# VHH binders against RING finger and SPRY domain-containing protein 1 (RSPRY1): the designs that were tried, part 23

Target 1, 184 residues: RING finger and SPRY domain-containing protein 1 (RSPRY1), of Homo sapiens (Human) (q96dx4r300to483)
Amino acid sequence: LFLKEGRQLTYEKVNLSSIRAMLNSNDVSEYLKISPHGLEARCDASSFESVRCTFCVDAGVWYYEVTVVTSGVMQIGWATRDSKFLNHEGYGIGDDEYSCAYDGCRQLIWYNARSKPHIHPCWKEGDTVGFLLDLNEKQMIFFLNGNQLPPEKQVFSSTVSGFFAAASFMSYQQCEFNFGAKPF
Key: E = the ipSAE of ESMFold2; O = the ipSAE of OpenDDE; V2 = 0.75 times the mean of E and O plus 0.25 times the DockQ between their complexes.

## First folded at step 14 (VHH; framework vhh_8emy_2)

Design v6 (from u1 with P62R; at its last look DockQ between E and O 0.01; V2 from the best seeds 0.00; counts 0 for: pae O 10.3 > 2, placed apart)
Fold by OpenDDE, look of step 14:
Structure v6 (fold): chain B 184 residues (1-184), chain A 122 residues (1-122)
Amino acid sequence: as target 1 above (184 residues)
Amino acid sequence: QVQLQESGGGLVQPGSSLRLSCAASGFTFSSYTMHWVRQAPGKGPEWVSSISDSGDSTNYARSVKGRFSISRDNPSKTLYLQMNSLRPEDSAVYYCARVEYIYGPSWAFDYRGQGTQVTVSS
């Protein structure tokens, strides 16, 4: 929703106060724990657990951030309703053609079960990961502490709308989501 | 080896126009989004404009929107920046940049040229 002037993509700050996006407790893997306020997720299971948010992006430019609480394996990004999270089989966001995910632990981008390396250092506790979805330009951009990666466009060959913020968690991993409740 | 070479800068009066060029070599030019960035003395690098690989999408900093126009010719591997209605605050070294990664607010690029000086003064 925002990239200040001096960045590759500059967008006006969008007031998201009216949009109360949160993690969807009705669209979550069985063993993933969601906080009461719906902005934090933690995996206490040995399975790869996933969750989508409550807000569907059909048009425009959208941005959210995640604070890394634990620095283990998570796949965080965007997924459509068509994406399948098979927690028992180890499938999460980025493991199908309808989702794309950033992995700061393994320094990978995931799409359609394929990974490619990115140059960001491994994320650590307290780091902020940014997720920009631009449906006008058909691109996803990932940020680590404000540092931008090249746009990801592959997912748009499969779908062009209907994206949710989404994340998959390995065991004992935790992160906090900011969909605009706090200033970015 | 990736090479970017800017040209077209100079000393001009306020309200005048300049056209910058950037010759690219050493990579598949048509596969990359290209950018113009500038840096004035005592200031950090400032993003100016970008153009998609195909040229179908363009973006501009607020400070130059409506005055500057970015374009590209993929067959000749050339990037252009048409600068109209120039202002003294536009004075800077202008760089052509291939962006794979942008680092922080101060803009670190993977590849950029040596730059061309643009000075707007009465």
Scores: ipSAE 0.009, ipTM 0.239, lowest interface PAE 10.3, mean pLDDT 87
Fold by ESMFold2, look of step 14:
Structure v6 (fold): chain B 184 residues (1-184), chain A 122 residues (1-122)
Amino acid sequence: as target 1 above (184 residues)
Amino acid sequence: QVQLQESGGGLVQPGSSLRLSCAASGFTFSSYTMHWVRQAPGKGPEWVSSISDSGDSTNYARSVKGRFSISRDNPSKTLYLQMNSLRPEDSAVYYCARVEYIYGPSWAFDYRGQGTQVTVSS
């Protein structure tokens, strides 16, 4: 999926010759439940569970959305393969130098196991969260219901490409991904 | 110095109610979203509920929605959690939290009090 100026340029049909973009059941921490269609994840464990999607973004500008199914602590964003998910220690995406995450429950942006406040209100069930990765300008942009935050650039000091959509879930949290099958 | 003091826990039977309180001091309480978080022995933290700075917006974990009610009284700098229809799985230490910055593992909250123990006999 390639976007220009924050608009979707192609639909999911462009991916018909390859595995459809979805959460990767082979790149997931120990206890996360992934739906059969691969677009929804739910944590039923007391650990902090994480997943990456099936394809790697190496160039261009990419965008995906998530529907907030439960409004609790989730960290959603972008991670390379070098990002390590330490579920029993409470480390997920945003907890190393290879990932950056948006937290709509606690109103935080996470990078390298450090967080800072953002100005969005707490997300609510049904909200749409947007995730833009711009590998030309080396920035990540997060949106809540179309309202964007300032760009995040810190992760690009450690890595420049090879990102996957990724998410981490506190107990009993759930969201649904849209990689372009539904209009944005 | 930011201080949070949780109270109101206890040992109760299933189906009982409890009201937790959190007394805040050392910061402008009315300017912050507040959260309730619980943690059972040997388990990671579990987010329970949040309330906006004005009190106009609330969120609940699905496991407690319809049974728990978060509220705040900004003049008295007090956060509350009304817990109804308690179940054994609600047993935990309950903490209130103000979130501004967190360092360390992402599931952590900055606990400023000792929490209050809620134990529901099975």
Scores: ipSAE 0.716, ipTM 0.868, lowest interface PAE 1.2, mean pLDDT 86
ESMFold2 (binder alone), look of step 14: mean pLDDT 82; pTM 0.836

## First folded at step 16 (VHH; framework vhh_8emy_2)

Design w1 (from m3 with N31S A33T; at its last look DockQ between E and O 0.01; V2 from the best seeds 0.00; counts 0 for: pae O 9.1 > 2, placed apart)
Fold by ESMFold2, look of step 16:
Structure w1 (fold): chain B 184 residues (1-184), chain A 121 residues (1-121)
Amino acid sequence: as target 1 above (184 residues)
Amino acid sequence: QVQLQESGGGLVQPGSSLRLSCAASGFTFSSYTMHWVRQAPGKGPEWVSSISDSGDSTNYATSVKGRFSISRDNPSKTLYLQMNSLRPEDSAVYYCARVYEYGPSWAFDYRGQGTQVTVSS
């Protein structure tokens, strides 16, 4: 999960051998498929399926990446434990005050069930999306293939608990997470 | 009852133009940002374009920017997509859609079956 290097940012290194980060099969909506190694997720249901990772981050600077396997609608970012995902009602990450999400298909950032456009192009299969959480400066930064957006700060006005990597998937969407096992 | 009905698709050759229409009913059309979404067989849906409630702001997917033009006519509750310089990769079923301003981000409110666009020589 820990960023090895960051543009214009200094990151404290964490020993990842003592931290096992993967998608949490006990914190997932009913129909989302999770790979055996816990790093890949796919939705084949008509509902909006969501998952959080196993590791809560409450201090420091953290970074993870996602490889876009399918280029359709997914929302990926950071959510606290207070975020509630309602798959049959279409509520996913970014749909409450406790989560913020990047949507690379629709070119939107979601917070509190409201969207705003971002300047990245639509993501494509094979793209790498980066997700930085800076709890010291209370900001989130999204990257597409190394190109960053301006920081997002609104979610910190409402949150009192730590964050999890999280994602929500429309039908037939799939991505692979890298929490640090592969070099960034 | 919210309803969206797409029309204007067809089979065309590369380089052709088409104009898609979407008739809206059952909601205050002028209060919503509207979208076009397309889906090719065996692929996930792809966002194409958006237009603000007043029509003052438009956005396009990189793959269509400069070729497609979204517009709306709020009095007639109609959304349009002008598609120029069509390419084979534009072949898909096209849906008009809205997202909830407040509420689930996943929900495009799809109504009807969409309209098929096929670009082949």
Scores: ipSAE 0.039, ipTM 0.334, lowest interface PAE 5.7, mean pLDDT 79
Fold by OpenDDE, look of step 16:
Structure w1 (fold): chain B 184 residues (1-184), chain A 121 residues (1-121)
Amino acid sequence: as target 1 above (184 residues)
Amino acid sequence: QVQLQESGGGLVQPGSSLRLSCAASGFTFSSYTMHWVRQAPGKGPEWVSSISDSGDSTNYATSVKGRFSISRDNPSKTLYLQMNSLRPEDSAVYYCARVYEYGPSWAFDYRGQGTQVTVSS
C-alpha cells in the first residue's frame, strides 16, 4: 500500500536533517576510499574494506539510504563500536555479533558470520537500499526500492544500542550514502 | 507481535457519521505516526489521514478534509477516525496502518484486517 497525498514524514521527527552524519574517514579500513563530502565509498583494493559513519544511534528510530553504484558484493547495515573490521582477514559488518548487514548481491542477511537468504532480487546499479533501525522495538528493517523485508532482531541479543551505519565492500564496489542530506 | 484491529464500520446513509477505532498492540504505539487508508472495490488504495506520534499534527486527503477527523489516545493505544457527512464515494474498507516513508511513496509495515464502511441511500 502506497500513500502519496498529505503524508507526514515519520522520520522527520527523528530530525535526521540535524544529523551531520557522514562516513568516518577516521573509522575506516586501510584501503577504502571515502569521497570528500563523506557520503560515498569505493573499494579499490582486493581486500574486504569497511567503514562506519560518524553518528552513533543510542535511542529512537533512525533511517538512512544507500544508492548502489556497483552491484557487486557489499554488506551494508548497522554495526557497533565492538564490530571488528579486519580487512586482511575478510571481516566485515555482519560477520560478528555486533553487526547486521544486508547483501543485495548475494541476496543474504548477515549476522554473526551467518547468512540467511532474503526474498529481494539482486540489487542493480541505481537501486536504493533503505536501512531502518528501531531501538524502541529492537529491530532492523531493510528495504530495496521501497520493498521491505521482515524485521531482523538477532543482533539485539548481543547489543541494544550504540549502532553506526556501516558498510563493507569487496573489490571495486562503490555506493553512495544518504543520511538525511536528501529527502528519503 | 504487532497487531492492529479496526472496528466501527457499517452501512449508513449519505450525510451520516461513523467513528472508526483501531486497537493497537505489540509495539510502542506512541512512537509512531499512524494512518488511515481505504480501498474500494476495483480501486487502488487511498490515503485518508495521518496523525503524528504525539497527536499534535494531523493531515487529511483533500477528499475528506473538513469531514473527517483523526485522533489518537496513546495510553489506550487506540487510533480513531471520525467520519462526518459521509458520501457514497467514501464506501471502502478502512485500514489502520503503520507506515514507512520511502521516496515519493509510503509503505505500511503493519495494518489491520480493515472495517467495511458502506454509504448508500
Scores: ipSAE 0.011, ipTM 0.256, lowest interface PAE 9.1, mean pLDDT 86
ESMFold2 (binder alone), look of step 16: mean pLDDT 83; pTM 0.840

Design w2 (from w1 with W106Y; at its last look DockQ between E and O 0.01; V2 from the best seeds 0.00; counts 0 for: pae O 11.1 > 2, placed apart)
Fold by ESMFold2, look of step 16:
Structure w2 (fold): chain B 184 residues (1-184), chain A 121 residues (1-121)
Amino acid sequence: as target 1 above (184 residues)
Amino acid sequence: QVQLQESGGGLVQPGSSLRLSCAASGFTFSSYTMHWVRQAPGKGPEWVSSISDSGDSTNYATSVKGRFSISRDNPSKTLYLQMNSLRPEDSAVYYCARVYEYGPSYAFDYRGQGTQVTVSS
């Protein structure tokens, strides 16, 4: 996780090699497959499978990226520990008041089980999606190949705890996370 | 009311082509990303393809990439799926879909009867 904007923040010099930032195999819905290195996830089930990462962001400005491996329906963004994985009911990240997600297949931003369109084109295999969380300005910003959307703020009206990177996957969908071990 | 009417399915041999159509009404078609979703008996729905509101951006499931082509004609409010090099595993009921404004985010809004595609072994 990195500081993307030039604001003075608590975590400007965080050493990510000392923090094992990866997908949390103990904070994952029932059928999601996670790679041995913890950075890649794939769903092969008919349910909507979800995961949070191992690191909670509670202050400052943070950024991570995802490489799109398959271009189908995934919802990727940020969730607090209060967000619930209801995989058999079709609820994932962005379907409660504790999470907000970017959907690059359907061109939507999801919050509280409501969607709104965004202006990015549909994502393609190989695209890089960026996820910025600014806890000072209380905003989330999504990027597709460096192009940003307007900030999202609605999730901060109901949240009091820190955020985890999080994602939900439709059948046969796969992506790879970069929490900062590789250059952005 | 929102209406989606699929057509163009049928029984074909492996390697054949079919063109599916979806006539849309009751909403501003040109403002929605549109999708094809298929469902075989006893299986859950499978996303097949998407096309952006303008038609400039398309995506495909890995199982159909290079064989299927999605397109749209916004003036006639019609969505298409050109299906080439058909295989027996493509057999399913095909639905066109959009996404609901509210509801479980996994869900697609498909209200048509679908169109059956059967590729003989």
Scores: ipSAE 0.254, ipTM 0.627, lowest interface PAE 4.2, mean pLDDT 83
Fold by OpenDDE, look of step 16:
Order: sequence, then structure tokens, then C-alpha cells
Structure w2 (fold): chain B 184 residues (1-184), chain A 121 residues (1-121)
Amino acid sequence: as target 1 above (184 residues)
Amino acid sequence: QVQLQESGGGLVQPGSSLRLSCAASGFTFSSYTMHWVRQAPGKGPEWVSSISDSGDSTNYATSVKGRFSISRDNPSKTLYLQMNSLRPEDSAVYYCARVYEYGPSYAFDYRGQGTQVTVSS
């Protein structure tokens, strides 16, 4: 439980209606495995594998969650269609100017191939990571088990809409996505 | 602007009951899951209870299950917490809160100023 006293948000409601969103098997790197229900991804390859979801956020405030199944290196966050998933070259979410990612293993935020540390402890198996995208305020907010980080705004210097939930996985990493299919 | 105002706290003896209220304004109350949280001196905040937007689903911390009951009236934009069989360890400032939900954890974006509940013989 994280209490943010004095926090003021400028939006009325987080849009949680993206219950139809799932990991896009047609927008995924070569070796990433996606579950039949489209909500879980696992990397069995040695390459850095990536995937975007099926739902494009063009306006409003959106939120999704990820359950950490393995606690290794993953970069999870938001990416536009312009983001490059070059798995053989090690490019993932946050490695270009059109994406931003949270890395709970290395305790980093990634944007445009630049990293900065965040104050969250390393994520553990079973942890829940939250991803808030506010296109009105042009900010992304990351959460770990209810604890929020300062907003990330850099990505909006390159793009202001058309974001997909996206993730990149190192070898043997796995996580489960909740786009609203079940209560948060 | 979003406002939450708690009331109903007080000093009571163990075994007594209290009913807390939270008046909400400045947002679409009926669209949000609402929560009660409490914080005792020297302790971190503790989640107490939650109720879904429609009121159809309720959850409770293990420490209060069977004793506390959360409810809401969406037309009046009011959240309630019926506290029965109060114990000294229930003593805290109680807050109503609007949160982002993730699994068993929560991030609060708004809460009131709180109401003091003191259970003492």
C-alpha cells in the first residue's frame, strides 16, 4: 500500500475499458512466445525479444498492469509503431525515442537508449507493475506494488499519441499482462 | 476539485461501534472504487477496506474482517465504514481514499484529512 498525500491529478478517470487488448502475435519479435489467451509472454531465446499489444492509445488516460513471473531483465512500458524491435541487435522498448520502459531488474527507466535510475527496489516474482499513460498531461507513471515513480515526460518530445503497451524480454523472462480483463 | 471529507470518528471503549462517513465531491464518485485506509502513530498506512464502483464487491483486511463493513451511497456520493467490536489496535486516523488498483496493492491519488478513531478503556 502506497499513500500519496497531497497528490493532485488533472484527469477524472483512468480508462480501463481496454479489456480487448492483448499481446499482438502479429506485432512481435521472432522468438517471443505468447500464450493462447494473449496475456502472457515468455522469451526462450537468447535474443532480446519484444511485443506490442493490440490496442493503440490515441487519447485519454490508460492503465495496465504486469505481473512479474520471472525477475530478470525486462523493459516494459509504452511504445509507438515507430519503435523498432530489433531483437538481434538488442533493441527493445525504451531504446528509441518512441518508447519508454520500466526496468525493475536493473532499477532503470529507459528512453531513447538512455537509462536513469529509479528508487524502486528490484522487482520480485509475483510483483505487480503498473503503467499509467496520460496523454492529456503527456506523462507516463510507473508503479511497483502501489508505489509510484515521478512522471516520465521525455518521450512526449518525440511523440504525443499512438502508444501501445509494450515489453521486451531477456532470455527466460516471463510476465503476465492485465489490460483490464480482470479487476486491478 | 476532488474533495474527500471523513467524519464520525471519536473516543470509544473496546467492544463499541462507530460509523465513519466520507463525503465525496469534485469527481464522478460512482465511477471509482473507494477505500478506507488508516494510520496509527508510528506505523505505516494500512489498507482497511474497499468497495467497487457499483458497491457489488467489497474487500477487507484480515484484521477487520467480520467486524467492519464498507458501504456506499452513490447518489449522495458518500462512503461509509461501519466498525463493530472495536479494539484498541483499531485506533488510528481513518481516511477515505480514491486509488489506482493493482492486485493486492494500491496507489492513492486522493484522500481526505481523516477522522481520528481512538479505542480505549
Scores: ipSAE 0.007, ipTM 0.283, lowest interface PAE 11.1, mean pLDDT 86
ESMFold2 (binder alone), look of step 16: mean pLDDT 81; pTM 0.820

Design w3 (from w1 with Y100E E101I; at its last look DockQ between E and O 0.12; V2 from the best seeds 0.00; counts 0 for: pae O 5.0 > 2, placed apart)
Fold by OpenDDE, look of step 16:
Structure w3 (fold): chain B 184 residues (1-184), chain A 121 residues (1-121)
Amino acid sequence: as target 1 above (184 residues)
Amino acid sequence: QVQLQESGGGLVQPGSSLRLSCAASGFTFSSYTMHWVRQAPGKGPEWVSSISDSGDSTNYATSVKGRFSISRDNPSKTLYLQMNSLRPEDSAVYYCARVEIYGPSWAFDYRGQGTQVTVSS
């Protein structure tokens, strides 16, 4: 994995040392593989597989990053416990009213099974995607290599708290999560 | 009921152009982002292009960028795909789809029956 040079850091170091979030092996679809350290996910199945992290955001501002390992279809963002990921039917994060996802492959934002184009170029291997959740302002902001998209606010019409970092993966897609283990 | 009907496909030589159309009915067309997807024999479905509800924003798969152009006419509820500089690897059944495209099995909210595009010498 090669990181893209010239990456802009969106935020100063957020001290997340007290929050050791990782991908939740107990809150994952059947065929998604999670690394032993809980920070990497890979889909080897033909189904659309999903996972939520271990930490629930109930207040404040939170940020995490994902490194794109493969540049295929993934939907990455935020989801509540009410989100239902149906891997056999291809439903993942952003496909219900309780989740919102960034898709860098198809260049879409997903919410409530509806998509809209965003202005970011297609993500590439090594790219860093940023995910900001601001419960105070009731907005989600997505970043690609430090470039910011307009805030997403629709999800907050359905829920205002209780969000998990979450992702859905098409076949043979893989990404690495940074919940604060590395500097942002 | 929601209906999507593709047309405009055919057999053409490499380098040629085709224009696909998708007639939509049974829903507020202008309120939805629309997509083109394609599936070639022996391959999984592939996203091709999307256009926002208003038509102000368009996106393309890397494989078709610079050659394909998506557009829409909301009054007539029609989606278009202009395909230029066609290549053999563009051969596939092309579908128009509303909003929901999921996974490699491609569960669609709504899509048409598709139109066959074959590029061959």
Scores: ipSAE 0.033, ipTM 0.335, lowest interface PAE 5.0, mean pLDDT 86
Fold by ESMFold2, look of step 16:
Structure w3 (fold): chain B 184 residues (1-184), chain A 121 residues (1-121)
Amino acid sequence: as target 1 above (184 residues)
Amino acid sequence: QVQLQESGGGLVQPGSSLRLSCAASGFTFSSYTMHWVRQAPGKGPEWVSSISDSGDSTNYATSVKGRFSISRDNPSKTLYLQMNSLRPEDSAVYYCARVEIYGPSWAFDYRGQGTQVTVSS
């Protein structure tokens, strides 16, 4: 979840123990299925389906992980409330200036509907993907099984706070979120 | 201009095998991860398989894992899909694909007509 290893922590960081961190069933596109425990999502529709989590990150350094359940096309990262999920037009997380997403199937980073390749191999079932948001240094860092990519900073030209963990799913794709309830 | 041309489809019985081919041109084929995507009538596109630019890494949809095998030959700019133990639910038009660099991120870049695979009793 919220973790600042080796960095200064302050009293102002969010105490997640008092807030249930999960996928937000009230902030989800029409056809995405969310598990009863709120930590897994699966797309059963032919459209690109999206969701944001229940907590807003406004300060500090945050980290969450995702377990890849299916190795197909998913875009996972961070989005503000200003992101509009135009799912019927094929737009998801990373397709506007208010969101940035990691794509482990296609080996891409998505921002503002533009992609660039990354050096990670294609993800596989069981892989762990990490998502760090550093609001002090204004950067996002993606990890595959502990291997770090260079920081992503492009989204901070358009917004500086108010991020949610977010994901978009192609048909039949599924992953499981860990916001800190399990050890990283 | 990116061009992709699929071939090798056909009408077969359940349990049969087919090998699909995709001829690529208009881009540096060896620099891109390539994908097979299929589309059944009345449904949206479904990702089937991916292969890294070097061919060292492959991934498969759960529904085809263990039955399908993706490969590539970079010198000939050709992508392949070996489909074994075919089932009626594998019936679809199969497209080879490269991801669009810009635009809606869900859209795979389809440049050919695809190749029809029909599996029926």
Scores: ipSAE 0.208, ipTM 0.587, lowest interface PAE 4.7, mean pLDDT 80
ESMFold2 (binder alone), look of step 16: mean pLDDT 81; pTM 0.823

Design w4 (from w1 with Y100E E101Y; at its last look DockQ between E and O 0.02; V2 from the best seeds 0.00; counts 0 for: pae O 11.1 > 2, placed apart)
Fold by OpenDDE, look of step 16:
Structure w4 (fold): chain B 184 residues (1-184), chain A 121 residues (1-121)
Amino acid sequence: as target 1 above (184 residues)
Amino acid sequence: QVQLQESGGGLVQPGSSLRLSCAASGFTFSSYTMHWVRQAPGKGPEWVSSISDSGDSTNYATSVKGRFSISRDNPSKTLYLQMNSLRPEDSAVYYCARVEYYGPSWAFDYRGQGTQVTVSS
C-alpha cells in the first residue's frame, strides 16, 4: 500500500471525523468483517458483501477517502437507506437507483445496475480513492490519487439526500476508510 | 529505497516528556502524509498520530490527544512527535510510517525499526 506522490485535492471538504463517522456494524451484510476501529472492512466470504457508514448526509459537501488494501473487485461510493444489500443475490452499491459506486478494478462506475467505463487506470494496492458528495450541486465526484473524474449526477434523479458512504466487496477484498481520522 | 529511522526514545518517569524524531529518505517526503504508530508488548499496533504532507492538518488518537504533538520539517525530511505528560500506558515501541493498512493484523508499507519508549516510576 503506497500513497501516490503529489496527490492534490482542491475541494473544500467537510471533515466527517467531527461526527465520528465509521462503518456501521448494524448496517452490514452477514459476512463482512469490520475492524474494531470501524474504519476497515474485509470480505472473507464468497458472497458480495456490503456496508454503510453511520452518518447520513442530508446537506452540504462531504468527502471521504478509501485506501485500497486489495486490488480486486469492490464497488465503493454512496448509497441511501433505500439501497438494498442483497449479498446472496449479488446486489451491491451501485446496483440500484439509490446508489452510485466507483470500481477501480474493472474501471467502471456503477449506477442502477448499469456500468460505464471511466478513464482511471486500475487501482493498485496503496491507492487512495476519494469520494466527494455535493448535495448543493447534486453531484458525486470520484478521485484516484487526487485525479478526478467527471461528476456523476444520475443518482440524483432518484434521490437528492440521505446518502451514506458505502461499499461492496467481492471475496477477499479489503479497504480502509478515512472519514477524517487521518489527514486527506 | 524508502528508509525511516526513529530516534529519541528512552526510559522516563510518569509526567515526563520525550521528543521522537524520524529521519526519512528514499522518497519525496513532502508529498506524503506521515504517521506515528506504536506497539506495546502483547498488544496490537496502535495508530497514534498523523500529519498531512504540508503539515497543515494533524490528527491524534483519543488516548494521546492534548498530550502529544506531531510535526514535520520537510526540508530536512524529518518527522517529530512531542510527547508530554507521559503515562505508563504510553510505553511501547514507536514507529514512524508512511502508510499502514489493516490485514489480519496491522501492516505497514514502510516503517522504521522503531524506538523504545518506557514510562515507569
Scores: ipSAE 0.000, ipTM 0.230, lowest interface PAE 11.1, mean pLDDT 86
Fold by ESMFold2, look of step 16:
Structure w4 (fold): chain B 184 residues (1-184), chain A 121 residues (1-121)
Amino acid sequence: as target 1 above (184 residues)
Amino acid sequence: QVQLQESGGGLVQPGSSLRLSCAASGFTFSSYTMHWVRQAPGKGPEWVSSISDSGDSTNYATSVKGRFSISRDNPSKTLYLQMNSLRPEDSAVYYCARVEYYGPSWAFDYRGQGTQVTVSS
């Protein structure tokens, strides 16, 4: 996660050396494997497995990227700590009013257990997916290889801050997070 | 009302080919991205392949890429999976699926009864 300036000098920079964003091994569903470096997750279980990162975003404009390692069903986006991960019932991020997710396999945006199609092609192995959270304008923007979708705003009817990067994985799916340690 | 019916499975030797079909009815087939999903005994569902509503875009799981080919015929409301160079690891019940626009997001809300593919030496 980092703050990304894109407006008329109204944004404050955050010292990234003080933020060690990674997948939170204490905030994962039971059967998700997290790499030793905390930047990769893989589901080897039969259930829909979820994780949030370690850093809570409360203000500003933030951006992270994910590399698609496997091109199957994953839901990646933003969730507050109020999101429920009911893996035995197939609920992941985007399945409640406190989370919103991009699905590049099924070409859907998920919010509150409802989806709508998006115009990006199906993601492929090696693709880069971008996730922007703008807490000033109350919007989320998803990118596939630099191409953005229209902003998503619905989650802000239920909550206005306290977001974590988050992901949910179908069996055998894997991705790698970049919270700013590598150049965007 | 939504109905999906898979066919074309069987018992084959490694290296063989099979072509699966899925007949769709009860919905506007041409408006949905369609998927193949497989499930082996004691395992969760595994996504195999997807094809966009128009057929312009396809995607494959790493384990099947280069061996399997998904296609669709929107006028006949039929989805296909050509499976070449089959391996014992491909043994599973294969389902065609669509996604409903609400409900638990991991679920494929509508799928058929499946067709068994068994690859044994």
Scores: ipSAE 0.092, ipTM 0.516, lowest interface PAE 6.0, mean pLDDT 78
ESMFold2 (binder alone), look of step 16: mean pLDDT 81; pTM 0.819

